# VHH binders against Transcriptional regulatory protein CitT (citT): the designs that were tried, part 30

Target 1, 230 residues: Transcriptional regulatory protein CitT (citT), of Halalkalibacterium halodurans (q9rc52)
Amino acid sequence: MTKLYKVLIIEDDFRVAQIQEQMVNDHPYFHVISTCRTGGEALDYLSEKAAALDLILLDVYIPDVKGLELLWAIREKFRDVDIMMVTAAKEVDTVQEALRGGIIDYLLKPVQKEVLHQRLDAYVQKRELFGERRQVSQEELDQLRQVQVRVQVGETPLPKGIDRLTLEKVVNALEEAETQGLTAMEGARLIGASRSTVRRYFEYLIHTKKAKAEVNYGDVGRPERRYFLC
Below, E stands for the ipSAE of ESMFold2; O stands for the ipSAE of OpenDDE; V2 stands for 0.75 times the mean of E and O plus 0.25 times the DockQ between their complexes.

## First folded at step 19 (VHH; framework vhh_gocatamig_d2)

Design v8 (from t6 with S102D T104E; at its last look DockQ between E and O 0.33; V2 from the best seeds 0.00; counts 0 for: pae O 4.2 > 2, grease 24.7 > 24.2)
Fold by OpenDDE, look of step 19:
Parts: sequence; C-alpha cells; structure tokens
Structure v8 (fold): chain B 230 residues (1-230), chain A 120 residues (1-120)
Amino acid sequence: as target 1 above (230 residues)
Amino acid sequence: EVQLVESGGGLVQPGGSLTLSCAASGFTFSRYALAWYRQAPGKKRELVAGITSGGTTYYADSVKGRFTISRDNAKNSVYLQMNSLRAEDTAVYYCARFGPYDWELDFDYWGQGTLVTVSS
C-alpha cells in the first residue's frame, strides 16, 4: 500500500485531539492533516480542502453545534469524505441518527490505540475492496458486511492492559485509602506496579464511574492528582 | 528532570504586543503537545492556546485572532505571540506539557509562570 489516508479531526477538547492525532499518525497508512475545534472551523476547512481529505474523526460534542447537525451538514456538502464518530455520546438515538448519516464507524471514548488501529485497518480493507472496480459481486458485498459499523461498548470487556486481578487490587487499595485517596505514586507502591500502570487502572476506574480524581495544581511544577473511590 | 521555564512577560499598554517564550528540557520535546494557560488573580486557570506534537493549534475564543502559538523543536521551545493586548489579558501565563498517558487528559508539568500586565 502506497496511499496515505488524510484525516481531519473535529474535536473541541485539545487534549483529546492530541491523543487522537498521535494514535492516527502512529498508523503507517494515516496522517492527520488538520484539527478543527468548532463546526464553523470544520466547514470552512472542508470548503477548501475536502477534496484532499479521506476520513474525518468527528465528535458529537462540538460547542457551536446542536446534536449531529455538523454531521448532516458535512454529508450534505461533502459526500465523498468518510466519517468515523469518536465520541462520549452513547445514547441510542444519537448512534442511530449517526448511522443514518452514513458514518463508517462509531467509537466511544476513550479510544484505545489498538482499537482505533483495528478500525482504521478495517476501513482500509473496505476502501481497497472497492478500488477501481465499478461492479461488485455478492461475495464481495458479504465481505463488506464484515466491515460493519461497530459501536464500542467500553464497559463490558476489560480493555487491553487492564487485568481483572490487578484491578481488584487497585480497587482494594483505593478502598483502604478512604477519604485520603491515592496518587499514582502511592498506588504504585501499594500494588507493586509502575506508576504508569497504576495510573492506567485509576483512569479506567474513573471512566467507568467507579472512581474520581482531584487535582491540586500549585504554583509551579507538577500537579498532584489524587484518586478516590466513588 | 522535566523543566519548563517561561519568559517574556512584562508591562504593556493596551493594544501592545508581547512574545512569551518557554524553554523545555528533560524530555523528548517533539513528542509532546504544549500549551499556554493563564490565571488572573481571583480567577480560575484557563487554557489560552495549545499546539500538538504535529503542529495543530488551538485557541481560546477570547484570544483567537490576536494570539499565535508556535513551537521550535530544534530549540525545545514554545512561543506565544500576543497582539492587540487588552486589560483582561492581564494574568500570569504558564507553559504546560501534556501528560504521557492516553488516559490522562491533563497537563503534568508547567513552569513558574510569567506575569503579563496590560495597563495604561
């Protein structure tokens, strides 16, 4: 494969956009060419550069947009660009409407790098299947069916890198800490794992609404993030 | 050790310009997103501008069109060009780095800050 797919990220949260940009750019066949924060910016950008764009990663929660109006605006004016939803919106009606908007995929935040890459690979397979062909067989369509739109359900299976036994240990540690909570460093000491590992588990617990974090910023240096069970 | 050192702040009249600089050390600069945020006395911290490792920029609505964030990876530096400064821009400005974790949506380091005062 020689083609590099051009990606536009539409995401209001700068931090999330950074993470997604890194994930996408780490894929050998994809490159983020721009990021837009608002619907207005996105539409302005597309007006000029849509022809060079292959894929949009689109969040539902855009500050100047109601619901999926931006999706529909893009579909109306820029039909040749594929759209993958990447959002925290998990409401059934939102997902259904997005599907009616012709999205190629629907991913729930937070997105794991491996999952995103799998979905990007699936996207490439779909694109390559069509290629320069003008007609398709039933068998080929059946193959396309396998590359169906997926809704990532984040809570049912443990994500990669989260072990159930370790998770239990982390939860127990947080329970014991009670109202004092734990920093990643303190957790690491208690669990006997790296700070980065424990932090991953803490953040997973936050994502699943089992924990919360408080951050003390000070004047200089390093913020202290302390985690608590809900 | 990760360090961020801001400079360039000072007193400026309304309508004036300043350029803030942030010198970074202790990490692979080119791999991280950076940001400027500010905090005025009695106000909450607010993001002013950000720049991804790939060079994509973000701006707060209050500074859009007036401020420009840029980075020089060769110098391990990030800059904030501030034009058409207003009294409400008065604050301590901080340079910040994103945390290294995919699950962490926050800054993990920032400098001592540099004071920008816009007054006639």
Scores: ipSAE 0.024, ipTM 0.432, lowest interface PAE 4.2, mean pLDDT 85
Fold by ESMFold2, look of step 19:
Structure v8 (fold): chain B 230 residues (1-230), chain A 120 residues (1-120)
Amino acid sequence: as target 1 above (230 residues)
Amino acid sequence: EVQLVESGGGLVQPGGSLTLSCAASGFTFSRYALAWYRQAPGKKRELVAGITSGGTTYYADSVKGRFTISRDNAKNSVYLQMNSLRAEDTAVYYCARFGPYDWELDFDYWGQGTLVTVSS
């Protein structure tokens, strides 16, 4: 892809903005050109610069904004800018209202970089579907609906028994282990959890294709199952 | 290995100006947010200003319009230009780093501080 997509972040906490800015800028085809901290700042920025933007990452919880008021203002006045929600707001009515606003995606914080990048990739694919064309066929519309269904199902919700904070600790431990990997016992010692708890998290990561396991034999000992990030 | 070294503090009269500097080393500076905190005697540390890796700035209400944070990635440095100083700005000023992906929102390294005294 030859185009560099330009992103506006709307986020009032500069630490959260830092996380999002870095995740977006790590993507080869996207770059953050500005971050706004209030609804007023965002609308002022858009009034001057909307034509220079491709995508907005929008939080629900913004000072001076009631509910999704900013989303609707943007939809009304700046219809060519795409919107992805990145927010801690998880209430069903909020999500449903945002989806009615024609957003391209709804991501719940905390957001893994890999998940955001997958959604940005999907955005590029959607733009390519309509980029140079002037007309569409029914088959192409059907393909678009299949892409939208995938976007609507979003990131994998965590199953019962998997806590996001513990999962992050497990992923960090596997990152630190790099090529050596970890057994469930080694992970338990590092994380401060039971061996069965850590094994549950490792197996979850394997199930979601984010980790792999290998069996290694010692000289005389029993085989051991070691876990690695993919 | 990670190091943040503040400088530029001193004694200044009300209405005066100072520029604080924080020299960073031991990490990929351009990927981190930096912030200035201050602590007056008997008070808790408070955020004064922050700047993301991309240059987005934040200011406490008490310093908006008077202080300016900036960064120079080529020099691995962050700066705080303080103008129109008041007695209540007297504090030890600390440089702190954040990021790049810490969803716990914790600052993980702090400098030793530089004292700013505003006194007639």
Scores: ipSAE 0.604, ipTM 0.855, lowest interface PAE 1.3, mean pLDDT 84
ESMFold2 (binder alone), look of step 19: mean pLDDT 81; pTM 0.816

## First folded at step 22 (VHH; framework vhh_gocatamig_d2)

Design w1 (from v5 with T28D; at its last look DockQ between E and O 0.23; V2 from the best seeds 0.00; counts 0 for: pae O 9.7 > 2)
Fold by ESMFold2, look of step 22:
Structure w1 (fold): chain B 230 residues (1-230), chain A 120 residues (1-120)
Amino acid sequence: as target 1 above (230 residues)
Amino acid sequence: EVQLVESGGGLVQPGGSLTLSCAASGFDFSRYALAWYRQAPGKKRELVAGITSGGTTYYADSVKGRFTISRDNAKNSVYLQMNSLRAEDTAVYYCARFGPYSWQLDFDYWGQGTLVTVSS
């Protein structure tokens, strides 16, 4: 039988808690078992129930908490519980510090149900890669990175003109190119799309900080813009 | 048609108790949060208590320990048990629904209200 992952929500506004509870409970493999409104409530709950939890959905803005102090406290005492941030906090320093805290994901409110479900699916995939085994191979670790790249590519709603299936193909092509990168023409050939279409996707990835471009002067002609995953 | 119908208001002496009821119809009650708001004369409408579809409760500080919100999904009803009533609790009490995915954070349906008067 498929494992039912147990979720704690930490959120002080009951309206936001309602939204998150419903989105999580609509996922077939996840269930909210409790919601806490303060950092104190959360730490008390965890002191009794952490072994029964798989995942915490954590907001930064909690009444009795400064910055990311709750994240740090949970990481200090409850190392086996995974943490996903679901928050309106979007300052770069806050996001960077949370990522250093070993969170599994960072979602900005408002979050659509389909986006949350995609991230929950990725979480299940990562948990299943480790399964009951006691050791991992390098190939399995590399698969974890592929899952992370796919999740990060789909992290935000896509602008008009960007299709998720095509974006996946573009990301896969850049992954296969590794350190050599691709020009827009090379990407077009690999994907079966126009050069202008592929350039639009490459530039989207650059603007979202998931790719970079370098210019290489060759012969007499126009400089060659090459694209790489970050 | 969505309906929220409050009942149970009335006149009560200080220190007394009342139970307010809100009967809901026209929607899947089990998927929504419900809340009680109140509005005293000359005051802004304020949140009194809320309950998520999963049963998580919320209370304003002014009523915590005296009021209890509950829901009965079989009867499509939400209740507010009000104990140790004070003159300051005099207001029109409104039932409102919220959810399930309203990132606007707006309550989308309100009842007509029921008057609670706490007076000697």
Scores: ipSAE 0.567, ipTM 0.847, lowest interface PAE 1.6, mean pLDDT 85
Fold by OpenDDE, look of step 22:
Structure w1 (fold): chain B 230 residues (1-230), chain A 120 residues (1-120)
Amino acid sequence: as target 1 above (230 residues)
Amino acid sequence: EVQLVESGGGLVQPGGSLTLSCAASGFDFSRYALAWYRQAPGKKRELVAGITSGGTTYYADSVKGRFTISRDNAKNSVYLQMNSLRAEDTAVYYCARFGPYSWQLDFDYWGQGTLVTVSS
């Protein structure tokens, strides 16, 4: 049976914590057991419950903590708990220091559910590789290196009605179309979505200067826009 | 259409208790996190309490130990039990819903609010 991993969220913003909690709990192998808002709360909690905890989602910006002091405090006292950073801090020095602190991953806010789940899956894979094994081969170690700490840059918040996964599909479709471009109808067929939906994504890409549109007068009826990647 | 309708507000003496209710409609209630906000005259709207779809709760420091947020999915309702009320708790209380996208750090729907006045 696949182990259910217990997660602690350390985040002072309730909204962020809730979103993260939902994301984590939607994963079949993870469950949030608690949320702490301050470094003090976190350390108090860990002093009592660290043995039952597998993973911490940790924000750098905690009100009662300077820099990464909480990370180091956790590492000093609770070495068996894995830590994933989830933060808006993008400074190279911070990332480097966090890595020295033994984090398993570094995610920049805002974090999308799909990205988080991917990283959690990677975490599980790494953990499962060790399993009950007492020894590892060089090949296994090499595989582990590939799963090592990655810095994931969160994408800018997407507007309402724009989904990242769908957006990626749309972008891929435009890429494949190359100089031919795509109409909303063609895009709809390729993506398996409505014409109106695909058009929304195309227009978003134009708005963000990732795509352009040309008007095609060749078709019978109303001029149709053809979209291209920039 | 998504709707949130608050009720239960009124005048109460200091030290008194009051229960606010928010009736939700127009969406799958069980999938959404909800929160209570309040806004006092001349002050910014502030988070009072929140509850996830799974039932995890959060409270502002100012109301910890006094207020309790709960939800009833069968009734599509969220509640705020307020005990030991103080004058500083006087405000319009709003019910709010999280947006549909998990990466959005915002509430997308609000009720019209219900006034709570704590006065001797």
Scores: ipSAE 0.009, ipTM 0.243, lowest interface PAE 9.7, mean pLDDT 85
ESMFold2 (binder alone), look of step 22: mean pLDDT 80; pTM 0.806

Design w2 (from v5 with S30D; at its last read DockQ between E and O 0.35; V2 from the best seeds 0.00; counts 0 for: pae O 2.4 > 2)
Fold by OpenDDE, fold request of step 25:
Structure w2 (fold): chain B 230 residues (1-230), chain A 120 residues (1-120)
Amino acid sequence: as target 1 above (230 residues)
Amino acid sequence: EVQLVESGGGLVQPGGSLTLSCAASGFTFDRYALAWYRQAPGKKRELVAGITSGGTTYYADSVKGRFTISRDNAKNSVYLQMNSLRAEDTAVYYCARFGPYSWQLDFDYWGQGTLVTVSS
């Protein structure tokens, strides 16, 4: 039986919280149990519920918190909860300090769902390795060493002709289309770009295994590709 | 087609209460965050309250303790209970949908709005 890991999100922007909640909840082994907007709320919550919590997704930029003070407060009082940073803070000194705070991972916003899931999988792997064991062998420790804290710095460079913001719009359009998918023409209408432009983005998504295409023979004329988000 | 339809607006006296409703259709309601915005005459549209698909609620400082946002997934509806209304709460209130996994952090669909007037 795979344990369902309980996640606390500390994020002051409900839009970002929405994204993170969905991404986490879409993972089969994770569930968001609460979201806090402020450091005060977070500490209050932890004072009561920390024992039931496995993982915190923590943003650096919290309205009532200076720097990483909340991180250190959590580390001081709630040492049994793992912390993953999810933040726009990319300063080296912030990352270094966070690492000293014993975080398990550091992810820069925006975070792709697949990336988050990979990191969560890595987290699970580490947790499962420890299990309920009271002692570890050298071999097990060696395996743990391989599970190092990783810093997701930046986005994968996009190829020429692919703009991040436009890509996001295209992805959103495909998401909205759900099982209906989109043709290049339909995408062009939705995004406000040329068919050729949208097609380029669709094909990029296919190339990166984020989308798939089906050929539609139902219309009069030349067969047309319909694109779907994976 | 995605639709958001607000209702419940009207004239109320200061200190009064009002409940706004937004009926949604054309999308998988329980996967989306919803929000209430308002726009007063001559002012920019501002966030009043938001609710995630998971039910987490957020409020503007100006309405904290007075307004409550809630959702009923079975009815595809989002609500805004407004208590202790003030003159400065006078505005057109809009229901909005937050796009899925949108790091652009924008709302992609809006209702037509409902007018709330707080006046003695």
Scores: ipSAE 0.613, ipTM 0.864, lowest interface PAE 0.8, mean pLDDT 89
Fold by ESMFold2, last read:
Order: sequence, then structure tokens, then C-alpha cells
Structure w2 (fold): chain B 230 residues (1-230), chain A 120 residues (1-120)
Amino acid sequence: as target 1 above (230 residues)
Amino acid sequence: EVQLVESGGGLVQPGGSLTLSCAASGFTFDRYALAWYRQAPGKKRELVAGITSGGTTYYADSVKGRFTISRDNAKNSVYLQMNSLRAEDTAVYYCARFGPYSWQLDFDYWGQGTLVTVSS
């Protein structure tokens, strides 16, 4: 039997909600059961459905909510629901306050699908550690701590000439191409950028070990270099 | 080839109703969010309603309670039911595609639009 974890997303921008819904639903053990757009909507939903869900993905920047007031309201009233922050808020004071609220993880937007899935996998491991047990040993608690210390907060630094928004477009294009991959020319067409710009981003992804290149021989002319996500 | 083709526009009287359709082709429809935007003459294009791949709906304040967005993944179509129409709803309505993962937060394909005119 495989448990299907039920997820609530709290996010006011439907484009960001789309990204999160799709990333979560791509995971074999997780499913989004609802998305709320405001703090009031979220609290109303939880008052009826909190027992039916396992995990909340919570943004800091929500209409009708000041700071982390929604986090604290959830902690007061719905103590059994786990909370993962997915947000652009990166101030140390905000992160520290959220941690005091007993969140399970704090992810800074933009979040790659692979990163989210790794954190969801860690969440499953933590939940399975408790399983059907009624008691734990110190060694088992120490094992739980090992999972916890893999959590990190921070924005990945980007080199000069690499823009975060453009990089996401390039990564999305490579994802859509799947096993076919893309040449720099094909990427340029899809993204609406110059061939040299797209090649610069592809080579950056290779340098950071997030992509690979292969030589594919064509019918005419020189072999062409094709790029694939790792 | 990605295509979004709007239909259902026309002339209606104030207080009337109209249903817009957007037929999509050339992509895996159920992995994308779809949205309706509108542009009145001399005005900026504005979001009217959106629907995520999971079915979550969003509405501009100016249309809440009057408009309903829906999708039919079997027919690769998205719809906008417009009720209680007002003169201010007069615009060209566009269907647009978003996703599945785009942290650029931009729509990558747009239809050609369908004109809705609300007047006596």
C-alpha cells in the first residue's frame, strides 16, 4: 500500500500556483487537493478539511496577511498539518520566525522541480521513520535529525551574464524537449533569444552539471551539438 | 504547431450573456494553465480569468460573480461564460497558455482574439 499525501497550496498568483500544482502532481506520492488564494480562504478551507490533508505549501506574500500571521494562525488551530514554506521571502528575520513556527522546510522561489521532489522525498522518509511506532529510541531521533540537517535556505548565486528568469526559460525548454534535446538554434527559436545567448546558458548548465551535450551527426554538413537536462 | 483559436464573440445587449470558447491544439493541453485576457480600445490588455492544469480558477475583481472559466481536457478547450454583461466588458478577448513550469511568469502563446461588443 502506498500512501498518497494530500497537499494544500496557499498562493495568490495563479501562474505560480500552476507551477507548484504541476510540480507536486508530477510526484508519484503527492497530490494537490486544493489551492487557496487568500489567508481567509485558507483558514475557511482548513476549518472544514484540515484532517484530510497532510502538507501545506505556504507563501509569505498573501493578500490580507501581514508577515507570518497565517503561519501562526494555522499553528494555533490546526496542529497536525505539516507546513513547508515556498516563497520569495528571504530575509533572515522572516526565515527565523518561520522556523520557530515548526515548519518542515523553507524553499526560496524559483524552485526547480527536482529540488522540490528531493524535499518531498525527505518528508516521506521522515514520516515513514515514525510509521506504526508508538515510541522511539534516541538513535531513531538522531536519524530524524540527519534528515533535518539536509534542509538549507539560500539563493543559488549566478555568474555575471546569467539571468535567473532567462535561465528558467532555458531549463523549461530543455525539459519540454525531453530525450530529443535541443541545439542552440532550436533553443533560440523556442525562447526568442539569440543563438549565442542560448548557447551561453546551455554551457552554464553543463558547467554546473545540470545538463549534458552530445554530438549528433546530421544528414549534411558538420555534426551538431545537442543539449539535454541531466 | 501550437494553436489557440477563440470563438463565440459577438454583439450583446447590456445584461446579456455570452459564452466564449478557445480550442487548443499542438500541445499536451492538460499540463498547462489557460487564461482569458481582454483589451478594450486604448487600454492595456488585462487578465480576466485563469484556470490551472489542476482546475483552480482565478478571476479579476471586475468580473467576479459574473464570469465563469472552465476547461474540458477531453476536448482541449477552455470556456468563458460571461453573464450580466456591461458596456465596460466590450473588448477583444484572448486565450493564452501558461506553463507547465515557467518562473518567467509569462504566457508563451496567444490566440488571435474574438470581439465582444456590449451595447444597446
Scores: ipSAE 0.626, ipTM 0.868, lowest interface PAE 1.2, mean pLDDT 85
ESMFold2, look of step 22: ipSAE 0.588; ipTM 0.847
ESMFold2 (binder alone), look of step 22: mean pLDDT 80; pTM 0.809
OpenDDE, look of step 22: ipSAE 0.017; ipTM 0.292
ESMFold2, look of step 24: ipSAE 0.581; ipTM 0.850
ESMFold2 (binder alone), look of step 24: mean pLDDT 80; pTM 0.808
OpenDDE, look of step 24: ipSAE 0.246; ipTM 0.704
ESMFold2, fold request of step 25: ipSAE 0.579, 0.578, 0.623; ipTM 0.850, 0.850, 0.867
ESMFold2 (binder alone), fold request of step 25: mean pLDDT 81, 81, 81; pTM 0.811, 0.809, 0.814
OpenDDE, fold request of step 25: ipSAE 0.191, 0.170; ipTM 0.648, 0.648
ESMFold2, last read: ipSAE 0.537, 0.598; ipTM 0.837, 0.854
ESMFold2 (binder alone), last read: mean pLDDT 81, 81, 81; pTM 0.809, 0.814, 0.810
OpenDDE, last read: ipSAE 0.112, 0.031, 0.025; ipTM 0.603, 0.531, 0.460

Design w3 (from v5 with T28D Q104E; at its last look DockQ between E and O 0.02; V2 from the best seeds 0.00; counts 0 for: pae O 10.8 > 2, placed apart)
Fold by ESMFold2, look of step 22:
Structure w3 (fold): chain B 230 residues (1-230), chain A 120 residues (1-120)
Amino acid sequence: as target 1 above (230 residues)
Amino acid sequence: EVQLVESGGGLVQPGGSLTLSCAASGFDFSRYALAWYRQAPGKKRELVAGITSGGTTYYADSVKGRFTISRDNAKNSVYLQMNSLRAEDTAVYYCARFGPYSWELDFDYWGQGTLVTVSS
């Protein structure tokens, strides 16, 4: 049920834009819908299309407007769009000012795909914690803090619906199956969970590049996916 | 084997138009950015135009408004439409491949080039 998140990239060097576009588009839950090369282009795009966006990847070094000045211009008019900084700017004053602007993250170039995907996964988890609710409890706010701490210490957050203990059981079952792999039905029998639950864990492992799937035909002629550790 | 083959160069009068093509093979075209560079006699190569795998375009100031880059992923081809040509556009034009994740910011494959001459 996960939505496809829409991304705007603001980057003036097309080579760097290519890298970012490809890294974002390689993530199954994110898609780049536009790339702007100047602050003017970005503000024009946002004035027309901000409601269609979830996330901006913003560089500080944009030729017609310094990137933090652009951050504040966006915050003045488009307060509902989320902003992640992706930039070579590492000066402490710049980072501190950006953090005061309520950005969701600050990534220094060069950015490895795995790091960007980890931060995008955390973004999804935070968005899912809020959902469409109108109020939060202190426990839910504490959950948001736990997601942020995990990202800062380098752990990949587990999405809602994935339990650490059950994930360990699923991984162990796949390890035991070695090159034979498992179907969701076989995994369900081994773990003592529903077939749909086991498929959810298998698909999570595929999404995180820890597993792969192949299609097999059964006796009844219905294709059946088999799952393998990578 | 990665190949980039340019075509469409030739002799054209000032104010004329020309379309360059670059046919690509041997790689997943849809994942890479492509660019046109040119090298005028006695000068260094310069970027003319680029296009990301997602279709985002870039132009050098000297050609902005006159040149248009485009790509056709079904034909594994990138094009450069050149209008309002000037003598200073005379150069060998090269197609180059970039990406998908090269933080070295370098182009890893280049075509042999196609000559564009704008004279008389």
Scores: ipSAE 0.678, ipTM 0.888, lowest interface PAE 1.0, mean pLDDT 86
Fold by OpenDDE, look of step 22:
Structure w3 (fold): chain B 230 residues (1-230), chain A 120 residues (1-120)
Amino acid sequence: as target 1 above (230 residues)
Amino acid sequence: EVQLVESGGGLVQPGGSLTLSCAASGFDFSRYALAWYRQAPGKKRELVAGITSGGTTYYADSVKGRFTISRDNAKNSVYLQMNSLRAEDTAVYYCARFGPYSWELDFDYWGQGTLVTVSS
């Protein structure tokens, strides 16, 4: 038995909205109940139906709204609805302001179905942790911190040979390695890819200033590069 | 805790019949509208049939005349009689409870589903 999470999409481009709707509806735990094209329409809808909603997918670029005014309007009146940003806006100040607005996540367009579903899964985990409980323990709060808002900076088209899903796995592996870092061999083992493949991803991350490498000379008597997230 | 448990799915030949059952618990069954929806592999979830607390029924065009939704409040159960089954009816069927704010399309709980396979 599972709760179906109800989603409102606020997107002025009906094509984008439709694609997002399909993606959301393809998730077994989510259902889009409506789409709004303007801030006015969204607020009108929420005035009547906010109590029925769990999640809003919100674009920053709404025709009748400046910046994140709609986000703040929603937060002011409808505090019980969670908001995930899905937008082309990549400006740091916008992201920071959105975070101050209490968003649960920030996704850059274009959004891949798999990424969206992963983020929705994370959202479900967070929601289920609270449940109908009235109080939380420190341990539970610590778990919530792990479900923190991840800002996915929509990267420029990934170069040939770099897959987004694989890249995410590689990043996650490096994150888990923390200060220990990973060699290409270790990464290969963790990701289930060849050393050469993983090295490609590591070097890509260095190129994009997301990772750094240190040379270790003592490992197996061969100089080896160990990679770390920046 | 709200629970919906589906049963009755299986393999059937085209033209055959099946009856799905859904046992509900954890809420006042008589006050809620219930529904059956289905999802085929690679396809979108679709509403198949709905029934209000008062007994009013809704059917998707694709199943009108072939499927019948009913409820038994004494048993906290909703049923889907499926006749004249077609290959296109193959899907996982889910029992769902309509949410409090919209009884037409907005349901808030569903079961684990039961697989219906129509094949020769």
Scores: ipSAE 0.000, ipTM 0.231, lowest interface PAE 10.8, mean pLDDT 86
ESMFold2 (binder alone), look of step 22: mean pLDDT 81; pTM 0.810

Design w4 (from v5 with R31N; at its last look DockQ between E and O 0.10; V2 from the best seeds 0.00; counts 0 for: pae O 10.7 > 2, placed apart)
Fold by ESMFold2, look of step 22:
Structure w4 (fold): chain B 230 residues (1-230), chain A 120 residues (1-120)
Amino acid sequence: as target 1 above (230 residues)
Amino acid sequence: EVQLVESGGGLVQPGGSLTLSCAASGFTFSNYALAWYRQAPGKKRELVAGITSGGTTYYADSVKGRFTISRDNAKNSVYLQMNSLRAEDTAVYYCARFGPYSWQLDFDYWGQGTLVTVSS
């Protein structure tokens, strides 16, 4: 089945919207059909087009919205549209309230494409589990729960000793270094972590093919690995 | 190499119109967001308008209803139609490129700018 899921983005910064639009549109089963800047624009769009829409990517920080009032407004009037939070909002009470609103996922910015795609894949799997069924068995519900547990345990499967926030700092540092790259010592200074910690993250990025390393002999001292983002 | 070349600036009377163009080369234009920024003397550079690769447009409050950003992917160009110009619109206008996955939210290439002067 080749269903194309239709996505609305609600985001007031066009740079963030560009990133999200590209990441979603790169997925073979998803397409962004509109992007709204404000809560008012979003509700106007939904009043006309909610039936054509499958999924909303929603930020908490929207200019004309207090807290999660937009989430609840959508839930009150547009119950069939699924909502995924994509936001910098990380306060526990905000996250807890959003979860009580029946959102399908809560992703903290910055979100890497691979993470978003994994979560979109899980969404497709859940939707296809129900399909055109009228009823489900307990076994099928247990299968659904197993998919949800994998999603709730983590945003992306990361090995022991790799923390998502630190990984993001390491990737950002490599991006800033561009063609010069970084040694583990330079990375440690930039992100405020130990040399061994930064090396562990660099080697993880190499293993996952997101970075590369080169050896430089041109200076005094021992040869040193220099890391570059792919 | 990446190039952004602005054109269309000049002198115009208050209430008049101008169209700025930005010709792009050296990259896959359709994958990137583009923006117009402006800088008046003694002021910080400010966002005027932006357009995503998918065509979604954004405007500063000061220009909404007067300015229109558009893109033509076949011509690798982005445009800024400026109507109802005011003296405070006087600035150097810059074209800038953003994307596709820069969570630093910074623009990586800028044009040299084109001067717009609004005076009677």
Scores: ipSAE 0.458, ipTM 0.807, lowest interface PAE 2.1, mean pLDDT 85
Fold by OpenDDE, look of step 22:
Structure w4 (fold): chain B 230 residues (1-230), chain A 120 residues (1-120)
Amino acid sequence: as target 1 above (230 residues)
Amino acid sequence: EVQLVESGGGLVQPGGSLTLSCAASGFTFSNYALAWYRQAPGKKRELVAGITSGGTTYYADSVKGRFTISRDNAKNSVYLQMNSLRAEDTAVYYCARFGPYSWQLDFDYWGQGTLVTVSS
């Protein structure tokens, strides 16, 4: 029998929490056991039921909490519970600090159901990889890295719609562009693919923290995005 | 061609209400997340509210409890109901479409904008 993972949602907005709850419960391997609206409530809940909990969906913006204090409080006292951030906070410092706090994932709002489910699937894969094993081989560790750090363009299975050879071409194009970067249009010209296709690859690289984008806002139509390698 | 056209802006007194509409065309509306942005004079454009294809919503802290984003897929439209308006809500409001990676707050199209002025 596939283990049903128990989820705690920490979110001050009831409507958001409800939507997230529905999304999580729609996943066959996950169930929301409770929702907390404040840091105090969350810590109280965890003090009693943390042992039964597998995953926390945590928002940065909790009314009675400053910054990531709740995250650190949870990490200090409840080390066996995994934490996924789901938040509007996109500041680099916040993300970095959260990562230092040992989060398993960081999702920006608004989150699509499909994206959430994909991330939950990834989480399950990681958990199942450890299984009941007490020891891990280097190969297994490497596999874990692949699961955790989708960043490695290497032996990690690429998502649907991303071809390795094309990805290499895209990366090479960005490398050649250096500090000038590339727009999707420029990339398309260089690689011989559609703008939409190249954009997908650029965004994949951003998602995997291998690239960044600068956006120039126009008046009407498509924003101008320029992509750079990190 | 993808098009987003905002409407509903105008002058309103503090405490008043206003509903913005955005009519979309040129793409399968139901498959995309939409958002409202605003830009005040001398300020950066900021996300006000977002709604996914599945109906999940997001709001900036500054508008929580006052603004409501909704969508009508049959009309290819997204709306922003604004209540309890404040002077600081004065801005040009833009409708935007999420790009393929909406989880990163990536938007690939927006409209011309509609001006909302909150003044006594």
Scores: ipSAE 0.006, ipTM 0.218, lowest interface PAE 10.7, mean pLDDT 84
ESMFold2 (binder alone), look of step 22: mean pLDDT 81; pTM 0.812

